# Designs tried in a protein design chat: VH-VL binders against RNA-free ribonuclease P. Part 38

Target 1, 238 residues: RNA-free ribonuclease P, of Hyperthermus butylicus (a2bn08)
Amino acid sequence: MAEARLQRLLRVYVLDTSALTDTRLRSLLGSGSLDEAVRRFAELIASVRIAYGVEVYMPPTVYEEARRFLLSNGVTVQSFEALAAWITIKPPTRHEIRIPASIVRDYVEEVRARLARGLRVAEEHVRRAFEAGGLYAAETASREARREKLGAIIRGLRERYREATRHGMLDSVEDLDAVLLALEVRGVLVSNDEGVRRFAEALGVISIDPPKFISVLQGLLRHSKTGGVAREEAHSTS
Key: E = the ipSAE of ESMFold2; O = the ipSAE of OpenDDE; V2 = 0.75 times the mean of E and O plus 0.25 times the DockQ between their complexes.

## First folded at step 17 (VH-VL; framework fv_traxivitug)

Design y2 (from w1 with heavy chain Y106W Y109P; at its last look DockQ between E and O 0.74; V2 from the best seeds 0.58)
Fold by ESMFold2, look of step 17:
Structure y2 (fold): chain C 238 residues (1-238), chain A 120 residues (1-120), chain B 107 residues (1-107)
Amino acid sequence: as target 1 above (238 residues)
Amino acid sequence: QVQLVESGGTLVQPGGSLRLSCAASGFTFSRYWMTWVRQAPGKGLEWVANINQDGDEKYYVDSVRGRFTISRDNAKNSLFLQMNSLRPEDTAVYFCARGLPEYDYWFDPWGQGTLVTVSS
Amino acid sequence: QSVLTQPPSVSVAPGKTARITCGGNKIGYYSVHWYQQKPGQAPILVVYDDYDRPSGIPERFSGSNSGNTATLTISRVEAGDEADYYCQVWDSSSDHVFGGGTKVTVL
């Protein structure tokens, strides 16, 4: 079964939302607009599907996120539908997927650590606000100056809190669905999100970032056009 | 009145082990986070590890994680640092310092330090 | 906050004001603490939470913090103020971070 897994790793991919929102995709696809980039992406996926049987999957949750993002950023419905036509939309079969208890335990411990760090940021900023209040009470500062100082402290709290609790963590159901689907279909996860990729790798799911994904697909087509080793390695999906 | 006194620093060969101690007096030791900070000769300060009141929450700088263990004995008002697999770059004066009851956001007071030299 | 940048040295005449800077990206979002260390001695806390002084520290020591720079100010400098000075913050990723230190020389 090792050989079959290697062959699926060359031909089966699962996209998370970041695979379509990565800011580098427009330049990598040689496009002047996001709409053109989406059309070229659709052509690329179609071409490798036809030539090599490469399958690209997406959970429904990722599909809806991607649709909202792309349409809000100037992609036409026609271009998005052209892309979606070559992608298999499938929810993970959640009742059948098993995750090792040690991975769940490690996730719970990570959440606890992040909550503790968030509390420390909050305590720090309570002290900063208290001390600023004492300083301003001893000065003739206006009420507007006091309000602006408090606003700066709150902005610092919010920024530090996000850093302490949310950065680098798998924290959305949509991204979890992408990881679970990749595990289920034994495919390569395409994501630029560090937390998503780390969680996937803990489950034994191979992941690549979107620029690498584009490079791999383009490389497959170069082998197909030259009649090289890619045709010798290709396998039917039927 | 508040006092921290470190001990146990000595010359040790690379790969060796050493246990540092810090004796506390003049305050309720069990109510405070405690900290180790080190200073290599002629260099600046580097945080090493901290520990909460009950000893069930401990943090380490990356360079010592897995090699050093911080611990405390509240009945003896003592803080400890077990140092294993010592390397030349661990050569420093090691300071014991008191944090706050909430966390060790800043350090006051410090002990006078104990010198650890790791050299062949 | 993984690096705090301090000038390696400053010189100041007795009776004048010394200003020691601590640079860090968005350091104004952090509470900055300052330590004085004389040769062969342990550090002592001279300012905490940007501008508060522990009991026993002269009012000549003060601090400020905004944007990308925190500053320790020592007014009416005395010969006894000659020391190394370190800034420090707590960061959720790097834990406690110290600046590289600034040697204050009183000429």
Scores: ipSAE 0.569, ipTM 0.849, lowest interface PAE 1.7, mean pLDDT 89
Fold by OpenDDE, look of step 17:
Structure y2 (fold): chain C 238 residues (1-238), chain A 120 residues (1-120), chain B 107 residues (1-107)
Amino acid sequence: as target 1 above (238 residues)
Amino acid sequence: QVQLVESGGTLVQPGGSLRLSCAASGFTFSRYWMTWVRQAPGKGLEWVANINQDGDEKYYVDSVRGRFTISRDNAKNSLFLQMNSLRPEDTAVYFCARGLPEYDYWFDPWGQGTLVTVSS
Amino acid sequence: QSVLTQPPSVSVAPGKTARITCGGNKIGYYSVHWYQQKPGQAPILVVYDDYDRPSGIPERFSGSNSGNTATLTISRVEAGDEADYYCQVWDSSSDHVFGGGTKVTVL
């Protein structure tokens, strides 16, 4: 039963948004464009589905997010649909899934801590803006100079604030759905988000990054080709 | 004159405990964030811990978390660092330094430091 | 974690200008502070908030911060400026982070 369970885990995958938006996918799939990468990805999934019965799942929320992202970044509807044809869209049964209270507690604590850090980042940038206002006063600095300085401060604030509050943490319902779905279907979560993977791990969900996922699928196909040749050679010698 | 004076640094065995003190004078102690920074012999500065005005916010460097406790007594104008389960890598001069009112981004002034040596 | 990189040493002749760099990814988005430390002494704040000087610090000390590099500049260097210099930032993930320090030698 344990072995069968493990085997099943290796055949069932759940994709989060990052699995489709990972910048390394282009290189891994030997494509020059995101559109081509998506098409190749679709072919890969199709091939392993047919050959090995690999199942790939995606929550509807992830599907919509991925669709929006990919289409806005030059992927054609046809390419996207080609990919979607081989992905099972399934919502997690949220009302039936139980999360240990300890995990919820830890998550709340982390959120609190990150909110506090975010506030400090904001305070720092308010202070910086205040000081800059003295140096870039309308009487002494050009409009362009003031705009540039303010822009730099705002960019810094946004990046540092995001880093403080969101980076490395489960920060979206889409990602949560992916984790929950993986838990429910007893599949492997494919994600490049450390926060998502950490949360998944806490629930006992196995996770791999997109490059590893691609490697696994490609490996499966390579093995099938070599095994078939070995069997044909064995039958011809006998 | 603003002054910080550290005390309590001694030789201690690995696994031992030590409590450092910092006496503050010349300013309204209760209004400032306070911090401990350490410097191993011949090495650079390493932030250890800080505490806000009321003591309800405490932060630690990862390497000391769970072992060290920063605290303060505003009535006595004193900052403390309780160090438990000391390790040889904790050997350093420990500086007490003043943060800022209401926020903590840089430190001024610093005390002269107290030497903690952890050795068998 | 934010890593701040400083050159281990800088040599300068008296009367010349010393420049100490502090490198970090997007350090320009941080407020950088600088400390001077002489042997056997406590660190002294010499620059805060990238460019501001505490009272009592000579105008010869100045700071800048942009892109991936913060710089402490010491003009008209004197023998008394020989010391270790540390940059420092506050980071949300690492709290207070110091650079490795730069030894300034006056030749």
Scores: ipSAE 0.479, ipTM 0.785, lowest interface PAE 0.8, mean pLDDT 91
ESMFold2 (binder alone), look of step 17: mean pLDDT 94; pTM 0.955

Design y3 (from w1 with light chain G28E; at its last read DockQ between E and O 0.65; V2 from the best seeds 0.47)
Fold by ESMFold2, look of step 17:
Structure y3 (fold): chain C 238 residues (1-238), chain A 120 residues (1-120), chain B 107 residues (1-107)
Amino acid sequence: as target 1 above (238 residues)
Amino acid sequence: QVQLVESGGTLVQPGGSLRLSCAASGFTFSRYWMTWVRQAPGKGLEWVANINQDGDEKYYVDSVRGRFTISRDNAKNSLFLQMNSLRPEDTAVYFCARGLPEYDYYFDYWGQGTLVTVSS
Amino acid sequence: QSVLTQPPSVSVAPGKTARITCGGNKIEYYSVHWYQQKPGQAPILVVYDDYDRPSGIPERFSGSNSGNTATLTISRVEAGDEADYYCQVWDSSSDHVFGGGTKVTVL
């Protein structure tokens, strides 16, 4: 049973959007363009599927998000379709998935705390704007200086609000779908988002980041004579 | 005038418990967030805990969460800190401080502090 | 903001200006507050929201905040200004953060 669980952990993966949008994708795959990186990623997934039966899943919501990102960043339709051919697109069966009530309760409490902290950032910046209004009054400052000060205050509000409310939290339905699918198929979640990974691991889903995922797949091929021969042969002929 | 008077600081053994009190006067106590700040001997200031007007929102620094409980009694104009499972690193002067009605972004009035010593 | 950096000490001659710095990454996005503490006494708020003074604090106390540095300025320093000075912000992750304190010595 231990061996069966270890074998599934090596064979089944679920990608969230970050697995395809990580800005390090080109360097991780030794590529000069994102389009080339996507093609090499497709080849890597295909090779491990053929050599080891490795399955790579993606929810439709994540698939569409990743598609829009890649096509808008110079990836050709041909390269994207080559990748998609090796990924199983499957929605999580949401009505059948069970989540411990304590995990849902903890998530609700975390959301409440983050909303409260966001409000405090906003209130702080209302005070900062009010004080600046006295210091940069129209009779003592140019219109340009007043606009610059207001802009700085709004930038500070936006930065601190984002840190208070969104940092380290599961906050999208796409990310939730990836976690739920990984739970359903008993696969390893691939994500670089700390909040997504924390939520997944609370549910007993093992997670790895995209660099680790690529490293694991490349390592599998290096240990296979079939995979090693295929890579060596392809390198020699290209 | 605004007055905050802490009491209850004493010598306790590690693992022991202690309850600090802060008596408030000269303002409408129930309108304000209230706060505990501590200062270890020869060290700087460290925020410990705060509590809102009704006592239904309470926040703690990580090092005391689960061990300390802040509370208030608005009828008696009193703030409290129940300290359990005390450790030597909890040794400090504990100050009661007043925040704002909206939140305790800063502290405009402080008590004189009460010394808590945790040693065997 | 998990750490605010202050110099350990500042020396100033009577009648001169003392400047006490509080360093933090992007501290200009925070409202900075300043406290004076004399030995054996409670802290007293001297500046809040970067540059405002509570009632009863003389106009010689002023503050500024720009970039990565907030500054408390004490003009025409008097012997009675000798004290420790702490900066403080509220941070959404660390809650209230105090600087390490600056001892102002009036020579």
Scores: ipSAE 0.572, ipTM 0.845, lowest interface PAE 1.5, mean pLDDT 89
Fold by OpenDDE, fold request of step 22:
Parts: sequence; structure tokens; C-alpha cells
Structure y3 (fold): chain C 238 residues (1-238), chain A 120 residues (1-120), chain B 107 residues (1-107)
Amino acid sequence: as target 1 above (238 residues)
Amino acid sequence: QVQLVESGGTLVQPGGSLRLSCAASGFTFSRYWMTWVRQAPGKGLEWVANINQDGDEKYYVDSVRGRFTISRDNAKNSLFLQMNSLRPEDTAVYFCARGLPEYDYYFDYWGQGTLVTVSS
Amino acid sequence: QSVLTQPPSVSVAPGKTARITCGGNKIEYYSVHWYQQKPGQAPILVVYDDYDRPSGIPERFSGSNSGNTATLTISRVEAGDEADYYCQVWDSSSDHVFGGGTKVTVL
């Protein structure tokens, strides 16, 4: 039973959005464009599905997010559909999935801590704005200079606030759906987000990053070719 | 006049423990964030730990987490740093410094420091 | 993790202007603070919140912060300004971060 479970884990994968938007995707697949990378990725998934029965899943929420991202970044509809054809879109059964209360508690604690950090970022920028207001007084500074300075302060606040409150943690329902789906189908989660992977680990879900995922799939195909050649050579010598 | 006076720095062997103290005067101690900053010989400044007014918020640099404990006694106007499992790389002058009432974004007053030497 | 980069040393003649830089990725998004430290002494805050000065610090000390560089400017440098200078920021992930320090020598 344990061996069968392990075998299943090696054949079932769930992708989050980061798995498809990873900046290394082009290099990993030996492509010059994101569009080409997506096509090659589709071919890779198709090949391992046919040869080894590998199943790749994605929740609908992740699918929509990935679609939006890829199409907005130069991927053609045809290329995207080619990839989607080999991915099973399945929502997690949310009403049946149970999460231990301890995990929820830990998550709440983390969120609280992050919110506190966010508040500190905001307070810092209030101080900065106050000080800048003195330096960029209406009597001495041009309207343009004041606008530019204020804009910079706001941009800084947004960026640092996001980093404080969201970076390195599970921060989207899409990512949660991916984790839940992986849990449900007893698959391996593919993600480059450390926060998502940490949450998955807490639930007992195995996770790998996109480079490892690609490596695993390519490795499977290499092994099949060598086994086939050995069989053909054995048959030709008989 | 704001005054901060560190004490407790001495020679200790690796793996040993030491407790530093900082005596504060000249201001309402309980209203301010307090911090420890260290400086290895001939090196730059490194933040170590800070603590809020009530002591319910504490933060540490990664290298000392789990080994050092910052605490305070507002009734005695004192800041403390309990250092356990000391390492040679912990050798430094340790400064206590005052933050702000709201938060310790910066440090407006510093003590003269106390030298901690960790050596075999 | 925020990294602050300072030049190791700056030389300046008396009466001239010294500029000490603090480099960091998008450092303009942070409040930068500056400390002066003389040998065997405690650090002294000389600039906070990018360009404000504590009481008692001369107007010769000024700060700026733009892009990827914060700068401490010391005008009309005096012999007494010879010291190490450190920049510092607060980061939500790393808490307090100091630059490596700059030794200012008055020639």
C-alpha cells in the first residue's frame, strides 16, 4: 500500500500559477520565447502522459490566472490551448477537505505578524511624507517636483507593504486551491512559491519547484528511450 | 540628560553564557523601544535585538535567534540581554540604544558599550 | 534581504564638502538614517528620516535619498568630522540593516 501510494505520487502532479509563470521556463525547455516554451511544455506533458501515464492537474482558478498571464505576455491562444489539452482541470472538493485546526491557528498567527509588519511600513511612510512635505513646501518647490516626490513615496509604500504582508506566505485562493487539489488527488504540488510549499508541507503534501518538475519529466523520457533501444537490440540479436 | 550605561561584558569560553545589563536614566524608560547593537573589533555595526515597551514584542537577528533573549524591567529602568551558547563570532562591543515611542526606526541615544570576548 | 553598500573611505580637505553614499536596491523606498562614530566612542545619530537633523547637529550635515542611493553630505568639513559614518534602514524582513561604514579622513 505504501509502495503503491509512492508510485501514484510520482505520476500525479498539480500545478499552481507560479509553475507556468516561472521566468526560467524558457531556459528549462530550451526555447527562445515564452510562446515556444509553452508549446514545448505541452509536448513534454503529452509525451510523459502517453509513455508513463503521468497526470497533470490544475484547479480552475489557477487555470484562469495562468491563462490571463500567459496570453498577456505574448503566448498565443493556440499554444495555450495546446498546453491546456494535456492538463486536467479539476476543482478541489472544498466541502469535504479537512484542514487541521493547528494549521489554521499557525496561519492566523503568521497573518497577524505580517499585518503588524505592514503597519510599521505604513507608519514609516507617514513619517517620510510628513518630512518630505516640509522639504517640498509649496513656496519653494515646483508642483512637478512635489508630485514626483509624493509619487515615489506612494510607490515605495505599496511595494514595501506588499513585501511585508504577502511575500513568502500563502496569499491567494488560487494557490490554496492548488494545495487542496494536491492533497485530494494525493499528487505532488509544483510551485516556486516558498509560502505555498511551506503550507503544503504542513498538510503533508509533497512539493517540488518547476525546474525539478521539468527535470523529472525529461528524465522519464530519457529512461524510456534507453529501455526501448535495449529491447530492440536484444530482439535483433535473437 | 538621557543616559544609557551598559555592563556585564567579560571574557567567556565558547558555549558559555553571559547576561548584559543596560541602566537607563533621564527619560521615561517604559515609553520607548529599546535595542541592542553590537560591533566586532574593527568591524561595522550590527543590530542584534529589540524589544517594545511591554516586552511582548521581541525581534532578533538570525544569527542569535534561539541563543539570545532580550528583556526589560521597567520598574528598574533596565534592559537585559541573556546570551547563551556563545560563539567566537559573538565577540563584540555591545551597545544599548534607545528607539522611539512609536517604533525603533532609528536610534537617537546610545550607551558607551560593554565588551564581550568569546575565546578559548 | 536589504543590503546597504558604502564606500570604505572618503578623503576630504578642510573647508570642502564630503559626500558619503549608501547604495541599495530601491533605497528611495526606505527611510535612511545616519550615524557618526569616532574611535572608542558610541555612535551618534546625525541624520534621520532621510534628511532631518537631531537637535545639536550642525546644519553642515544634510541627507538626501533618491533612486538607489542615499547620501550624507558634510559641508565645510572640519577636523572634528573625521569619523566612521554608517547608514541604516528598517526592513520588514530583515529588521534593522546597517551599511558597512565609511571612514572619513580630513586631509
Scores: ipSAE 0.747, ipTM 0.913, lowest interface PAE 0.6, mean pLDDT 93
ESMFold2 (binder alone), look of step 17: mean pLDDT 94; pTM 0.953
OpenDDE, look of step 17: ipSAE 0.543; ipTM 0.816
ESMFold2, look of step 19: ipSAE 0.541; ipTM 0.825
ESMFold2 (binder alone), look of step 19: mean pLDDT 94; pTM 0.952
OpenDDE, look of step 19: ipSAE 0.518; ipTM 0.810
ESMFold2, fold request of step 22: ipSAE 0.493, 0.508, 0.492; ipTM 0.806, 0.816, 0.807
ESMFold2 (binder alone), fold request of step 22: mean pLDDT 94, 94, 94; pTM 0.954, 0.952, 0.954
OpenDDE, fold request of step 22: ipSAE 0.433, 0.740; ipTM 0.769, 0.911
ESMFold2, last read: ipSAE 0.482, 0.523, 0.517; ipTM 0.804, 0.825, 0.819
ESMFold2 (binder alone), last read: mean pLDDT 94, 94, 94; pTM 0.954, 0.954, 0.954
OpenDDE, last read: ipSAE 0.307, 0.304, 0.307; ipTM 0.722, 0.722, 0.728

Design y4 (from w1 with heavy chain Y59W; at its last look DockQ between E and O 0.03; V2 from the best seeds 0.00; counts 0 for: pae E 5.2 > 2, placed apart)
Fold by OpenDDE, look of step 17:
Structure y4 (fold): chain C 238 residues (1-238), chain A 120 residues (1-120), chain B 107 residues (1-107)
Amino acid sequence: as target 1 above (238 residues)
Amino acid sequence: QVQLVESGGTLVQPGGSLRLSCAASGFTFSRYWMTWVRQAPGKGLEWVANINQDGDEKWYVDSVRGRFTISRDNAKNSLFLQMNSLRPEDTAVYFCARGLPEYDYYFDYWGQGTLVTVSS
Amino acid sequence: QSVLTQPPSVSVAPGKTARITCGGNKIGYYSVHWYQQKPGQAPILVVYDDYDRPSGIPERFSGSNSGNTATLTISRVEAGDEADYYCQVWDSSSDHVFGGGTKVTVL
């Protein structure tokens, strides 16, 4: 039963948004464009499904997010649909899935801490803006200089605030759905988000990053080709 | 004049405990963030812990979390660092430093430090 | 985690200008602070918020911060400026982070 369970884990995958948007996928799939990468990805998934019975799942929320992102970044509807044809869209059964209270507690604590850090980042940038205002006063600085300085402060604020409050933690319902679905179907979560993966790990869900996922799938196909040749050679000698 | 005076640094065995104190004077102690920074012999500065005005917010460097506790007594103008389960790598001069009234972005006053040596 | 990189040492002749750099990824998005520490002494704040100077610190000390590099500049260097200098920032993930320190030697 344990071996069968393990075998199943290796055949069932759940994709979060990052699994489709990872910038490294282009290079791994040997594609010059995102559209081509998506098409190649679709072919890869199709091949492993047919050959090995690999199942790939995606929550509807992730599907919509991925669709929006890919289409807005030059992927054709046809290419996207080609990919979607090989992915099973399934919502997690949220009302039946139980999460240990300890995990919820830890998550709440982390959120609180990060919110506090976010506030501190904001306070620092308020102070910076205040000081800069003295140096870039209308009487002494051009409009362009003031605009540039303010822009730099705002960019810094946004980046640092995001880093403080969102980076490295589960920060979207889409990602949560992916984790929950992986838990439910007893599959491997494919994600490049460390926060998502940590949360998954806490629940006992195995996760791999998108490059590893591609490597695994490609490896499966390579093995099938070599095994077929070995069988043909064995039959020809016998 | 702002003054910070650390005390309590001694030789202690690994696994031992020590409590450092910092006596503050020359300013309204209760209005400021306070911090501990340490410096191993011949090494650079390392932030250890900080505490806000009321003591309800405490932060620690990862290497001391669960072992060290920062606290303060505003009535006595004192800052403390309880150090448990001490390790040789904790050997350092420990400085008490003053942050800002609203936030500890930087440290404008430092004590002379107290030496903690952890050695078998 | 934000890592601040400083050169281990800077040598300068008296009366000349010393420049101490503090490198970090997008350090320009941070407020950088600088401390002077002489042997056996407590650190002293010499520059805060990239360029501001505490009362009592000579005008010879100045700071700048842009891009990936913050710089402490000491003009008209004196023998008394020989010390270790540390840059420092506050980071949301690492809290207070110090550079490795730069030893300034006055030749």
Scores: ipSAE 0.479, ipTM 0.777, lowest interface PAE 1.0, mean pLDDT 92
Fold by ESMFold2, look of step 17:
Structure y4 (fold): chain C 238 residues (1-238), chain A 120 residues (1-120), chain B 107 residues (1-107)
Amino acid sequence: as target 1 above (238 residues)
Amino acid sequence: QVQLVESGGTLVQPGGSLRLSCAASGFTFSRYWMTWVRQAPGKGLEWVANINQDGDEKWYVDSVRGRFTISRDNAKNSLFLQMNSLRPEDTAVYFCARGLPEYDYYFDYWGQGTLVTVSS
Amino acid sequence: QSVLTQPPSVSVAPGKTARITCGGNKIGYYSVHWYQQKPGQAPILVVYDDYDRPSGIPERFSGSNSGNTATLTISRVEAGDEADYYCQVWDSSSDHVFGGGTKVTVL
């Protein structure tokens, strides 16, 4: 059973959006442009599919998000479609997937804690705005100065609120779909998002980041080219 | 590298005044909230005061409100604490600490502190 | 949150795990920050926002926060971890609140 699970973990991968949009892809694939990197990524996936039967999946929700991002950032439709040809687009079977109740309970508690921390941020900025109202009263400050100060406080609120409530948490349907699909197909999740990976690993889904994914595929391809002779000799002796 | 160096701590009599300084280097001083935290000998940490980037928001612990004034000079990369009407309970090491650019929830860099002693 | 309660001391053998608690009513709904202070030195931030580490802080320092207790955990304790440890929150009524500190001794 360990051998069968290990074999599948070497052969089945599920991508979230970050696997196609990671800013490091250009350098990892030795490319001068994002469009060229996408084409080389497509060639890499095709090569390991042909040599090892490696399967790469993504949910439709992730596919559409990645398509939108890449086309908006200079990737041609031709290059994107070349990549997509080697990726299996499959929705998770959401109504049949089982998740341990303890995982759901822990997620709910985490959400509640983060909402409460967001409230603390709001309280801080209400207090700051109240005090600023005294310092920037109409008789001592222009309307423009008052508006600028309020704007600065609101910008601080937005930034701190985002940090307090979203950092390190699974918070999108696209991310959830990627995790659920990886659970369903017993594949390795490819993501650079710490919250997504933490949630996946709590469910027993193995995860790797996109640079590691590229390295694993390149290593498999090198082993296929140099190990093909050695592999045949090893297997043919049994 | 980020550096914060406090100075001005000395022995003063009760009711006296003292001005502490903190020289900052290694970062864009004007982008950060700045803070004073004190520690009485053998005791824990106590927040004293903080000030925003432009110096137009200042907050104080109740025990020093009206007696201490925090200020900054962004052209000189310097933070100050003017301490008036000093009491024996103000005896402590005073640390200069850096907050975050937009707010002040925790303190990522600290100076080594300067000792203020208030006694007859 | 006007008071954060820490035990005055914790003893731990080298290589073992130290756990330092910070108690407060519903502290799990506050962001908790942790500082290490060695004798005669300035505090150093070791954990912020419950479990995030500044760069340069080893992964054996970790944090958690739920219910009425936040915890700083130091795995594989080394002699160099002997220090005082303080928790801290921000509160709208009391501003910045520090715990009383916990002295960790490595025996």
Scores: ipSAE 0.119, ipTM 0.618, lowest interface PAE 5.2, mean pLDDT 87
ESMFold2 (binder alone), look of step 17: mean pLDDT 93; pTM 0.952

